# Designs tried in a protein design chat: VHH binders against Protein DOG1-like 4 (DOGL4). Part 160

Target 1, 232 residues: Protein DOG1-like 4 (DOGL4), of Arabidopsis thaliana (Mouse-ear cress) (q84jc2)
Amino acid sequence: MSKMRNLVEEKFLEFYESWVIQLELYLHQLLIAHNNNTMSETELRHLISKLTTHHKAYYTAKWAAIREDVLAFFGSVWLNPLENACSWLTGWKPSMVFRMVDRLRKSRVVLVEAQVKKLEELRVKTKFDEQKIEREMERYQVAMADRKMVELARLGCHVGGESVMVVEAAVRGLSMGLEKMVKAADCVRLKTLKGILDILTPPQCVEFLAAAATFQVQLRRWGNRRHYVTHS

## First folded at step 16 (VHH)

Design kf30 (from kf1 with T103A; framework vhh_7z1x_3)
Fold by ESMFold2-Fast, scan of step 16:
Structure kf30 (fold): chain B 232 residues (1-232), chain A 122 residues (1-122)
Amino acid sequence: as target 1 above (232 residues)
Amino acid sequence: QVQLVETGGGLVQPGGSLRLSCTASGFTFSSYVMSWVRQAPGKGLEWLSGISGSGGHTEYADSVKGRFTISRDNAKNTLYLQMNSLQPDDTAVYFCAKWDEYAGTTYEFDHWGQGTQVTVSS
């Protein structure tokens, strides 16, 4: 029931809807910049900075929200089912953005060999960081099946107030562990984004950001359209 | 199928005002972010302003901020650009533009109007 969303979910839903609308407004600017060879480096860098600031604002809001309720980000109500199906640990999978980078190799502004080498180094590092987080996720899931957690659940059914306090403490511990993992994943996302933008020229940054924003807006519109199509 | 028609351009003196209109058809107008873009003689395309489907979010290029106001009337399927304090360097053809989520990977607007000419001269 969408009406039964908690306050954290309601606040972040409002934030996210506004954030995505602003992303599409920036996408329109990126589309013009990509097709305009007369823009100065200063103008291009200003636009890139707007996008960088916009993405940082998302993580600032997200981290505030997960401090209150990290579970809201697992199966988020502000994301449609298609967006949720494409999520890796509450967001985009960092290594997948290199798919967008690969398209730049076929663009009018070709990547030089030094850039290709740096991008490959970044891709390898990103995958390594992803593997670390996936191992932490696996250990977390195994710990949930641990006998001690099973015993806490049983105790919660039988002894009333004392068991409720013990279960609440355990749930807070679980939430803190998830928050740490989500923040670690977000740090990899931000480092990957910054690394790509640091390697690319301003025109290449504009094309990369246009590709990323296009994919994000398309995925949201395609998923949202599923709910408006007649299902006889 | 999608049609965008700009009107309201003309000759105006420096410091003058014009209101441009863009009438849309062939799509659910209120569901799309719309933009105003211009092209001055001998120059490339310049993005000026954009507005969300609801009208609740607007953005402006620094060159027009404080002078131009974008708005929309979803009941009339019409996009507006109110231009005040016009300068000679605002002389350009003005286009309204729409981006579609079914666009290819060319990273450009899918739909443009034919444009309306604005000339600012003494």
Scores: ipSAE 0.767, ipTM 0.915, lowest interface PAE 0.9, mean pLDDT 86

Design kf31 (from kf1 with T103P; framework vhh_7z1x_3)
Fold by ESMFold2-Fast, scan of step 16:
Structure kf31 (fold): chain B 232 residues (1-232), chain A 122 residues (1-122)
Amino acid sequence: as target 1 above (232 residues)
Amino acid sequence: QVQLVETGGGLVQPGGSLRLSCTASGFTFSSYVMSWVRQAPGKGLEWLSGISGSGGHTEYADSVKGRFTISRDNAKNTLYLQMNSLQPDDTAVYFCAKWDEYPGTTYEFDHWGQGTQVTVSS
């Protein structure tokens, strides 16, 4: 199992490093598109499509990996400590993305009343879905801390008996439950992202995606230094 | 102190070729994604191509894909753009650009070269 776990982590680390490099290449395109009023709607939609395809590729790879070892995504080795500290259920917290949307309301790119209403409806729905997942996670954590699981944890230090089989079954059950929850959280993330992009105009989508990619790349660079939030 | 210096521009006939160079100093060149961007007279900036720090990943705008090749020599701190099958509408000032989070971002590149002029005409 430990060997299989190491292979999953190794493969996803290689994937994620390449994925973030590609994200920064797309960020460079977004920065120019944001500052170019001569791009056609077709050109802007093509760039937005590249970003949405890129994010979908991440979840395709992630879901394949969590099927093999979901625990690799709790305290991920491909993320630095700062990135891990900012994670909610193995990724970004869906409702937090609306803070980037709120900045668009004060930018030179004007949101019309109908867009503001649709974004608020989406925000409320996203928070509702997020809270449902949080309650399920809390129930799962409470079940893991009950007396029975504490006893199983102690017995797990003994090998070569029926106790080993019982511990293995319990660990498989934990992993399957976490896989379900992580996938549910990722579905909320994808639905929220799609919802925002469907409401925004192409220039507004470019600004939103530039803000999101900038935050992700900056957080990674800051966290990769010795002196960051954990040392200050 | 970050410096980017572009060279290699000039006058060329349609169908011709040019190789642009960008010499970088003041930062760890191999750690940064670099881009080529151009601006034609009276038009906005157009992103052309980007390359990862290692050189292992490259991207191209559809307008130049198959005609232009981006590359880098990290030992020489130099970024290149090989331009083939040049067309009159490739006439522009060509810039190399670097994006860095420090001191922060405003959804634009924070470091640019002075640019090199490419003119494609008979």
Scores: ipSAE 0.734, ipTM 0.896, lowest interface PAE 1.1, mean pLDDT 85

Design kf34 (from kf1 with T103R; framework vhh_7z1x_3)
Fold by ESMFold2-Fast, scan of step 16:
Structure kf34 (fold): chain B 232 residues (1-232), chain A 122 residues (1-122)
Amino acid sequence: as target 1 above (232 residues)
Amino acid sequence: QVQLVETGGGLVQPGGSLRLSCTASGFTFSSYVMSWVRQAPGKGLEWLSGISGSGGHTEYADSVKGRFTISRDNAKNTLYLQMNSLQPDDTAVYFCAKWDEYRGTTYEFDHWGQGTQVTVSS
């Protein structure tokens, strides 16, 4: 029997496929902008705004979906196995973007000392916020293995009206805890992206966004190629 | 080997129309987002329009929105750009482009056509 996807999974799969196609269309624009020294600051800021709006649309859709089913985002059906393997709390690990920032230091548009200092301060802050979330996730996982939770699971195996209600309340509590942690991680992601874009000049923002979009599109392509075994 | 060949350029009066074609070979055409890009005299490259592999998603630069239409025929491995209400500032060499490969720190299209000249003049 085929596994049936729930409504949240179906809706977000359609959204995500469309969202990634649009990201690649924006990547094509970023590639041209990156290699064009005649674009005005206004034109560059307009393109950067399209990308920031696009990323905000993703989090708007994601937060609506996790309110209904946060577990759909752990082992997501709209991601290939490689994308799922690279996920940290349902998305990219915030500290990873600073590796892309390091590439900017070798670009045609060099960072000034004031920018380098602000980026390092942001990197330290992001790492701190990331570690705080990792500690919260560890506490959550330990609580899942706690004697009280094990006892609740056993109670749920002995079907009765009262035991069903207790198990349902516990599961709702666990889901709410995961939702809060996912939203906290997404807030760190958004703050990190905004912080980087606020520090960088418009040409540097274009290069950074091109790097980020390239990584997302390439990771999806690599995973899809590896997953798809074709007989020659 | 990947090959892109543009045709359909020429001299046209302001307000006129042209249809550009880009014939693709050497790759699975339907699997790639394709773009039209132009370069006007003394200017850098300008992205004009893009289309998803299926043709279901299209995007346009504000300068051409409402005047140009991108389309594709995957059975013929051909990308099209229908250009209406042409203006003198549309004078440029028009390229079709495909992005497949990231090369270290290089953020640029890896495959370009030879280009086709469009001149809008009275």
Scores: ipSAE 0.756, ipTM 0.914, lowest interface PAE 1.1, mean pLDDT 86

Design kf35 (from kf1 with T103V; framework vhh_7z1x_3)
Fold by ESMFold2-Fast, scan of step 16:
Structure kf35 (fold): chain B 232 residues (1-232), chain A 122 residues (1-122)
Amino acid sequence: as target 1 above (232 residues)
Amino acid sequence: QVQLVETGGGLVQPGGSLRLSCTASGFTFSSYVMSWVRQAPGKGLEWLSGISGSGGHTEYADSVKGRFTISRDNAKNTLYLQMNSLQPDDTAVYFCAKWDEYVGTTYEFDHWGQGTQVTVSS
């Protein structure tokens, strides 16, 4: 374990706790907006913009942290065990948000045919992008077991001066590959979120964002209520 | 049982000040984000301000920013809204609200107070 790993974990823990508190403050605004039919389109768009900016701030902080220590994002200390169990490549699974979109089809603000078509096209594209990333993860895992990696693992057991540089280069390569994969997954997340918001009307965007924030905050509370998380 | 009780409303002249209080019981007050919401005659609910459990994070609607201040006293289980430079448009019933779980088929606050009436009139 390096000191750099501890610093990344400490700084991101502080950031994430603050970020989730702010998300819950925005959730309160979304709940009122969702249940208020008298808000103007301008007011709704302003609130949607605040949420979009908030999510972009998360990825800005995450990508800076991943550049320093990508492994901190696998089994993160700032997430409870339930949140970690629900993670797909260090975050939410992009296609999962379409379960929230499906609720909009049964809500009081009904989706028009053109929106339904665009959302289904986006769903198919998102699932395709997810499968691409899963295949890249499989390739990454296979590369870990190839002859070069097996040889480097052996060198790690009998480390000499000459083998130190080779092992360090291999470890750096593994970290860079993992960082690239996490960023690819985050790009799919951001494109999926933007795609949904671009298709939906402002009232529908508010309902979608309320559903997404509710799930995130509620999942954290469910995990935190269990005694093993409280005492960890 | 969760209970929220708002007090401090009344009649005030334009430019005046009022301090609203919300006394909470039946839950660990310091663990919850709390909000102030109002409803003016003929209008829907308007979110005004929110505060984190510790009091370290606050948010304000643009309509009240710079005029209203949200605060809390966790030892007294009380939420406050200091209202300055009151305008006739601030006339509304003011509610204290808490959310901690999704209940039912809609996305709504799970607990509301009964409200306190604020009237700004000359």
Scores: ipSAE 0.721, ipTM 0.896, lowest interface PAE 1.3, mean pLDDT 85

Design kf36 (from kf1 with G104S; framework vhh_7z1x_3)
Fold by ESMFold2-Fast, scan of step 16:
Structure kf36 (fold): chain B 232 residues (1-232), chain A 122 residues (1-122)
Amino acid sequence: as target 1 above (232 residues)
Amino acid sequence: QVQLVETGGGLVQPGGSLRLSCTASGFTFSSYVMSWVRQAPGKGLEWLSGISGSGGHTEYADSVKGRFTISRDNAKNTLYLQMNSLQPDDTAVYFCAKWDEYTSTTYEFDHWGQGTQVTVSS
C-alpha cells in the first residue's frame, strides 16, 4: 500500500488513539462501579457524565474532520480492518446497541416493565430513523452511478484544466451529500444513546456503558491481533 | 500464567508518603492499561488511578487527585503508585488490576494481585 495519510487522517488518527485509550481508562472505572454496591447515586451519575462527555467529544472532533474530508471516514486509517468491516455509515449501527440492552434483561439489575416498554418504543423509532438514512444512502449511490457523473469523471481525466474545475465542483457536492448523511446517522446514534441512558437507572447505565465500552475495546483488540499476525 | 505482585504497603502517619509497586509477569505488560484499586474495611472496591500501556495517559479518582501519582516502568514490568499527603481514610488494601477480555455478564477485571495493606494512623 502506497497511500500516504493526509493532514486530516493524521490529526484524527492521533485524536482517535488518545480517545480510545481514555475510553479504556473509563471502562476500568465502569467495571469497578458495576461491581460495587456502595457507590452513591451522585458518584454513579458523575461517572455516567464523564462517558457522555467523552462520546460528545468524539462527535465534535468527527464533525470537524468530515467537514474537511468526509471520505477519510470511509475505510478509516485509524481503524483496523475488523473495525472498518463492522462500520455502518462511518460508525456503529444504531439498532445494534439494543443487543446490549437485551443483556440487561438477564443481568443482576432487573428492568421494570415501564422501562422495557420505553426501550422497545425507542428501538422501533431508532430502526425507522436508520431505515430512512439507508434509503437516502441508496439514492446517493444511484446518483453517483448516474451517466452524467460517469461522463464528468471521464472528461476530467481526459481534457484537463477547465474540465478539472467542473469535476472538482462535482466532487465537493458529492462530499457535502455524504457529510449530511454521516451527520444524520451520528444524530441517530446520539439520540439512541441519550434515550437509553434517560430510561435506565444509574446502576443500569453503568452496566450498559460497560458493555458498550467492552465491545468497542475488545473489537479493536481482536482486529489488532489479526492485523499483527498478518504482518508478522 | 498472569501474575501481579503488590509491595510497598505499611503503617504510616497522617501526612506521610508511601510508594506502592506492582510487578507483572505472564503477559506483554506494555500493551495493557493498568489500574490501582483499593478496598477499605466495610466498603466496596474503589478505583483510584489508571495508566495507558505507554504511560502517556493517566486518570485519577477525585478522592486522590493531586495527592497520588501513577507511573510505570515497562522495561521492569512494574507499575507504581506514589502516595503523598496520606489521610486516615486512605487506610485500605491496595490492588493492582488488569483487564483484557470480556468473559462474563458482570463486567469485571480478569486479573488481580493479592493486595498490599496500607494503614494510616497515629
Scores: ipSAE 0.732, ipTM 0.889, lowest interface PAE 1.1, mean pLDDT 85

Design kf37 (from kf1 with G104D; framework vhh_7z1x_3)
Fold by ESMFold2-Fast, scan of step 16:
Structure kf37 (fold): chain B 232 residues (1-232), chain A 122 residues (1-122)
Amino acid sequence: as target 1 above (232 residues)
Amino acid sequence: QVQLVETGGGLVQPGGSLRLSCTASGFTFSSYVMSWVRQAPGKGLEWLSGISGSGGHTEYADSVKGRFTISRDNAKNTLYLQMNSLQPDDTAVYFCAKWDEYTDTTYEFDHWGQGTQVTVSS
């Protein structure tokens, strides 16, 4: 069953494919920087800035696209099924990145006590913000079962322009609610990323960004190489 | 098995040019971002350039931008680095590198060639 892509899906697919290719090019730079102890702090900060700018470019493009069609981001055509299965409100789950931070504790560069304390405080705040968004999502799902929505679904069974217009207006309203929740989730993601980078030293930032980019690129490759298993 | 073989290095005068080649086998070459990396005597690894699987996207380190050009021929499974306006500080062993595996112990390229020596001197 092929699905025809709309204009928003086509434009964002083109953007995303280019964005992921550039991420992998930056990943190669991060891998070398991580294993090169002769790089200056200025050189490391420049590389970190490239990654920060790259992630900001993603959210700029995403928010423009969501303004046009937020539903395109639920079950996105530019993501493979594995990437879609691992998504939380159209992107990575914010608390997930602290698992990547935990890998830094196993590196030869030790996190100092002050960093550990700040990271734990950030982890707790991120989890709280994440749970707040989850509660809003639950309220949205419950609202879908309200009598008004049930009645609109019933009205959609009638053939006629008036009923079509009423249903379309309701869907548009639901889309606005989803847009607000997705942007709230993205704000938690950006705050979490910035918070971690502000706490870490430049070499630790490079290692963290390398871990994050590695996971993202590898997940895409695993999903693209999936095998169909037939059981008789 | 994955193999990367670099060739084209040698002795060159300052201001000269060299073209390095990396022949790849054992994987679907066109599906991978490839990089050129060098190691100068007594120094760490330095990333120089990268190219997307299609060849449509390239990136360069500031130290080589405008002097070096990365390219690939997917039909021949070969990666190239055209090096112009060579200077003594370009003296290094040059490696092509591929990454696609995560392990518990590495944030490193998982496949390297043996390298090709470039010496820039009068």
Scores: ipSAE 0.696, ipTM 0.881, lowest interface PAE 1.3, mean pLDDT 85

Design kf38 (from kf1 with G104E; framework vhh_7z1x_3)
Fold by ESMFold2-Fast, scan of step 16:
Structure kf38 (fold): chain B 232 residues (1-232), chain A 122 residues (1-122)
Amino acid sequence: as target 1 above (232 residues)
Amino acid sequence: QVQLVETGGGLVQPGGSLRLSCTASGFTFSSYVMSWVRQAPGKGLEWLSGISGSGGHTEYADSVKGRFTISRDNAKNTLYLQMNSLQPDDTAVYFCAKWDEYTETTYEFDHWGQGTQVTVSS
């Protein structure tokens, strides 16, 4: 195969495979907790804490990796083609998470009016932050095109070993801008997730996290299995 | 047709040990995360332990960590739970469980065994 993985891709692939396996192990715990009305608030909060810690660990690893090679996250080798096709700025689109929230409205665990109002306010804010990031990315793409052309023109003016340094500087400049945009998008994701969990009760948090984990595992399985399924 | 069969339950004294087995059929066993779950008399379901398809990742509930060990033999399509330092509050029906749900909002395991009874008493 012509496709090669660099060190950042290899390390993050191993991390992500382990992270997804651990997510599914937590999903099994969430499934039991969701269907057990005798679980204490302390027990539920402990499980919710494990999930929030797990998601924070993902962003800690991701931000370390993007400082080394942000381009690895555009068309990630650790994601199947379906997961990559569904990505918005290297991850889930923040507004999508409110589809899981909408399931709570039809669930056995009812949302009170105050929660519905706060969730709608959060949805509006999330959509606004999302659109702001999209506008910034659009500006960045225009600036990157101009920057790339200037740097490529400069390469023609350098002789000997200086041409290598110019290429490295251009790649570094492109990467730093993308890193800033990816981190901005991830901050919107984390604020949205925290906001939802802060509004919901512990049983509702468990159901929301079960829905989110189910979607993540489901999407990965759909992409992986679809390639090998024969027609009936 | 997916089938899970638990065996190995019985009566043991406090401080004793017991090994449970779950034999799986009707699916590619090595491709699935498997869990052990129990239900004590008059109580809800309690998740105890889970193991990845390869066996490389395991997770335990705090109540059993250090006392119970989950393992699997993919060549035999069998899941194990080694239980040590058993206490009276470990008395329960023990189930192995598999999840493969894609779309429903019930968020529960789709495949269970019939369970095996463990009684810890004098």
Scores: ipSAE 0.708, ipTM 0.883, lowest interface PAE 1.2, mean pLDDT 84

Design kf39 (from kf1 with G104P; framework vhh_7z1x_3)
Fold by ESMFold2-Fast, scan of step 16:
Structure kf39 (fold): chain B 232 residues (1-232), chain A 122 residues (1-122)
Amino acid sequence: as target 1 above (232 residues)
Amino acid sequence: QVQLVETGGGLVQPGGSLRLSCTASGFTFSSYVMSWVRQAPGKGLEWLSGISGSGGHTEYADSVKGRFTISRDNAKNTLYLQMNSLQPDDTAVYFCAKWDEYTPTTYEFDHWGQGTQVTVSS
């Protein structure tokens, strides 16, 4: 098990480092594009498509990895402590992206009333879906504190093939439950992202994606500078 | 003090080639993603290419893909742009750029060179 987990963590660490480097390359492109009024709609849509494809690649890799070892995504070795502290069910909290959408209301390309209404409807739906998952996680945590789990923890203090097998079966069941919840959370993330991009114009999409990538890349940079800040 | 100095521009005929260089100082060059951007007369800034700190990742705008190659020499703190099959619409001032901190409120990179002029004309 430990060997399988190590391989999953190692592979995803390599993937994630590469994925974040590519995100930063796209961020440079988004930031330059943001104020370029000479870009065609076709050029803007192509840039948006690159980001959408990049995020889809992340979830494709993540879902393959969680099938093998979902626990690797709780306290991930490829994330610094600050990134881990900001995680909600192994990723960004879906409702938080609406804070980035609020920045668009202050931009030169302001939202029209129809967009504001659709975004508010999406915000309400996203918060509802988020709460549903949080209730499922609460039920999961209560199940973890169940009397049988307490008994299994006690049995784990003794050497015995039967006790080891029972504990392993329980851990597999817990992992399957977590995988289901993580996938549910990721589906809310993808639906929220898709919904926002479908409501926004191409220039607004570029601004939104720039804000999202800025948060992700900059949070990683701040967390990685932790050792120098500690001794300043 | 961060400095970025672009060189290698000039007048070239259509179909010609140029190699641009950007010499960096005042920061740990190998730790930063670097980009080439240009500004043609009467147009906004256009992002052309970017390269990771290690050089292992590169990205290109469709307008230059297959014609331009970005590279870096971290031992010499130098960024390069090899430009082949130059066209009249490649005429622009070319800048190398880096971002120290990201914010969606800024339209420019934190550090920008003085630029080097490329003119593609007979």
Scores: ipSAE 0.715, ipTM 0.893, lowest interface PAE 1.3, mean pLDDT 85

Design kf4 (from kf1 with W99F; framework vhh_7z1x_3)
Fold by ESMFold2-Fast, scan of step 16:
Parts: structure tokens; C-alpha cells; sequence
Structure kf4 (fold): chain B 232 residues (1-232), chain A 122 residues (1-122)
């Protein structure tokens, strides 16, 4: 049991709790901005920039933490069981945000035909990038079940310094592969988010970001309300 | 049932101070981020300040930063806004608000108080 691994989880838990509280504070600002026709384009862009910066701060912290212990991000201690059940490669599934975009079509702020076309092109591209990562994850999982890994697991059952060192080297190699894959998924997330915000007008960006933040905050509240696990 | 009741508004001179209160009932107050919002005559809603459930995190709009202070007393289910150095452009109806979930039609606060009028003369 690594002391360093425990420290990574504790440090990121503290970061994430603070990050989610700040997201909800920004959500309150987005709700008012969404219902205010008198805000200038400059004011709306400033608010959108706060949210963009906030999401970038999350990935900066995540990538630093993943470099230390990527496995902490699979079944994370800072997420409730519902949030963990809804995760795809340690975060939101990129194509899922287009469901939030679809809600803009029901709103007062209508998407023009040119925007609908660009969003559909982006949706197709995002699904393609997503499937590419899913194929890599499948190959990774197959490699984990490979005979060589099974033999290495057997070797790890033997008492001896050489066996321990070989297992540690193999685990580090596996962690590096996962780190690369998680970062690739996060790059698709950031590219998809940027693509959507580039297509939308500032009022539409505010509504989209409000939808995204609302989903994230609601999911956390629902999971916390319905958490049935008790201490033994 | 959820209720939010604002009090403490009134008439003040420029440079004066007021403390607004919002008494909450019908929900677990300490579990929610709370906000202060105002609406000046002929203008849209303006978000002023927000505070985390614990009170450990606060945010302010640039227009009120350094002049207004948000706080809460979870034992009393009460949210506060201390307003200092009041200006004529602070004249508005002040609301407290919370957000629980999306209603299926639009993204807005699902619970509002009735508001309290603040008037800064001249």
C-alpha cells in the first residue's frame, strides 16, 4: 500500500470538493445571465470565460494527479457511487453533451440552420473520436487478460524481491498506458466543449453551460440523497 | 413547503448601510448554495453574490465587490447581505434564491423570495 497513492486521493478530494462548490456558484450566475436580456456581449463573454477557465483548471489538476496515480480516477473516492456509475474513462462521455445541445432547440433561443449543420458535423466527429478511444480501451483490456499478464500475476504470488520488482514494473507500464488513454479522452472532451462554444452565440453558450453545470450538480445531489451504504 | 422571506430593505441616503435578511424554511438550508439577486426599475435581474452551504466559499459581482458582504447562520436558517457605501444605482428589489433542479422548460432558479425594496435617495 503506497503512502503516495493515499496522498494523491486525499489531495484531489480536497481540490474536487472546492471545484464543485465553485461550479455551483458559477451556475447561479449562469441562471441569472440566461434570464437577462439586458446583459452586454462583453458581460456574457466574461462569464463564459470564467466557466472555460474553471474547466481548464480541473484538467490541469487532473493531469497532474493522473501522472502520480491514474488508478485513483477509476472508481474515484471524491465521487459518489452514482457519479462513478455514470463515468466513461474517468469523466463525462463526450457525445453526451449533444443531448444538452438538443435542449437548446426547445428553448426561446433558436439555433439557425448553419449552427444546426455545424453541430451535427461536430457530433459525428466527436462520436468517431470517442469510438477510436473505445477501441483502444478494448485493446488495453484484452492485453490485460493476455497470458503474459496472467503469468505475471502468478509470479507476484511468490515471496521474493525479484517477483515484487517485476510486478511493480508491469503495473507502472499499465498505468502509463491508462494515463495516455485518459488524457486522450480528456482532449476529446475539451475539443468537443470548445467546438460547441465556438458554434454557439454568447446567450446560447450561457444556456449550454447552465445545462451542463445543472446536470453535474443534480447528479451529485441525487447520488448523495440516494446513498444507502452504511458503516459496518 | 419551501419558503424564502426577505426583510431589512428601506430608504437610505447615499453612503449609508443596510443589512438584508432572508429566512428560509421547508428545506435543509445548510445543504444549499444561496444567492442574492436584485432587479432595478426598468432593468433585468442582476446576480450579486453567492455563498456555499457551509459558508466557506463566497463570490461577488464586480459591481458590489468590496461594498457588500454575504453571510449565513445555518442554525437560524438565515442568509444575510451587509450593504455598505450604498449608491443611487443600488436602488432595486432584492431577492434571495436557491436552485434545486431543472424544471424541464428553462434554466432558472426554482425558488425565490418575494423581495425587499431598497431605495437609495438621490
Amino acid sequence: as target 1 above (232 residues)
Amino acid sequence: QVQLVETGGGLVQPGGSLRLSCTASGFTFSSYVMSWVRQAPGKGLEWLSGISGSGGHTEYADSVKGRFTISRDNAKNTLYLQMNSLQPDDTAVYFCAKFDEYTGTTYEFDHWGQGTQVTVSS
Scores: ipSAE 0.702, ipTM 0.881, lowest interface PAE 1.2, mean pLDDT 85

Design kf40 (from kf1 with G104A; framework vhh_7z1x_3)
Fold by ESMFold2-Fast, scan of step 16:
Structure kf40 (fold): chain B 232 residues (1-232), chain A 122 residues (1-122)
Amino acid sequence: as target 1 above (232 residues)
Amino acid sequence: QVQLVETGGGLVQPGGSLRLSCTASGFTFSSYVMSWVRQAPGKGLEWLSGISGSGGHTEYADSVKGRFTISRDNAKNTLYLQMNSLQPDDTAVYFCAKWDEYTATTYEFDHWGQGTQVTVSS
């Protein structure tokens, strides 16, 4: 089967390529800030604000796009196969960021006990919210599979233009449930990110954001490299 | 082997201009975001400006915005920094820097040039 790109996919591909390039430009700033102990708190907060605004811009664009075509975000054309394989409900898995938080505990900018406690509380809450969404998605997929079986039976009995209309109606109904799930997952992502940044000091925020951006850019580059290297 | 070579530094009076060049070799220059970074005497590293591989995206530190312009010529594998309205506080060693997305294991730039000295004084 062939896959056609629709207007939503083409528009978001252009947006995402630009967004990732801008992320890497901010990453370069974070790398220098992380290794500069002479930056003021005001300068660090300004840089952190640039990154939070950038991530908010991503979700603003994403939510507009999923309103039009949520299915574009499952097996996305703007992501390479490695990025798609590492996706959890169209984005990063929220609990994964706590691996980056764990690295902060070993850095020169050490977390105090009160921060460790708040981060652990946030981790537990994030895992709970994540598992709740996973259960909802499982229920949705079971219901979707049952609908597909019913629709396949109907398509076997009905011929002509009406069978096309039935398929289109089923896809539109399917999209509504997926849109709800994706938005719920994105809310967990944003709450987790905000929670971490609210707990951390500005230098720790810079290190955390550098770690997150590094992983995102490296994952993209490693996946793209697969196309140039076919041998193990 | 990745190599970055900066040139164009020197002594300039306040209000003057200089254009720095960074010649790159050993990698596909047009595929990489490049940055200019400086280190003033007794200070830490300061990020100044970055440019996307195509040149379509640029960013500037507030301290240099409106005075410095980053550009690149991918056919010549060369990165530029046009510095205008230079101030004594711009006195620093200026470095061309590349981050290696494929193999980086630390939150640091992997490849640096040797640097070029810029001194702004009367």
Scores: ipSAE 0.737, ipTM 0.897, lowest interface PAE 1.0, mean pLDDT 85

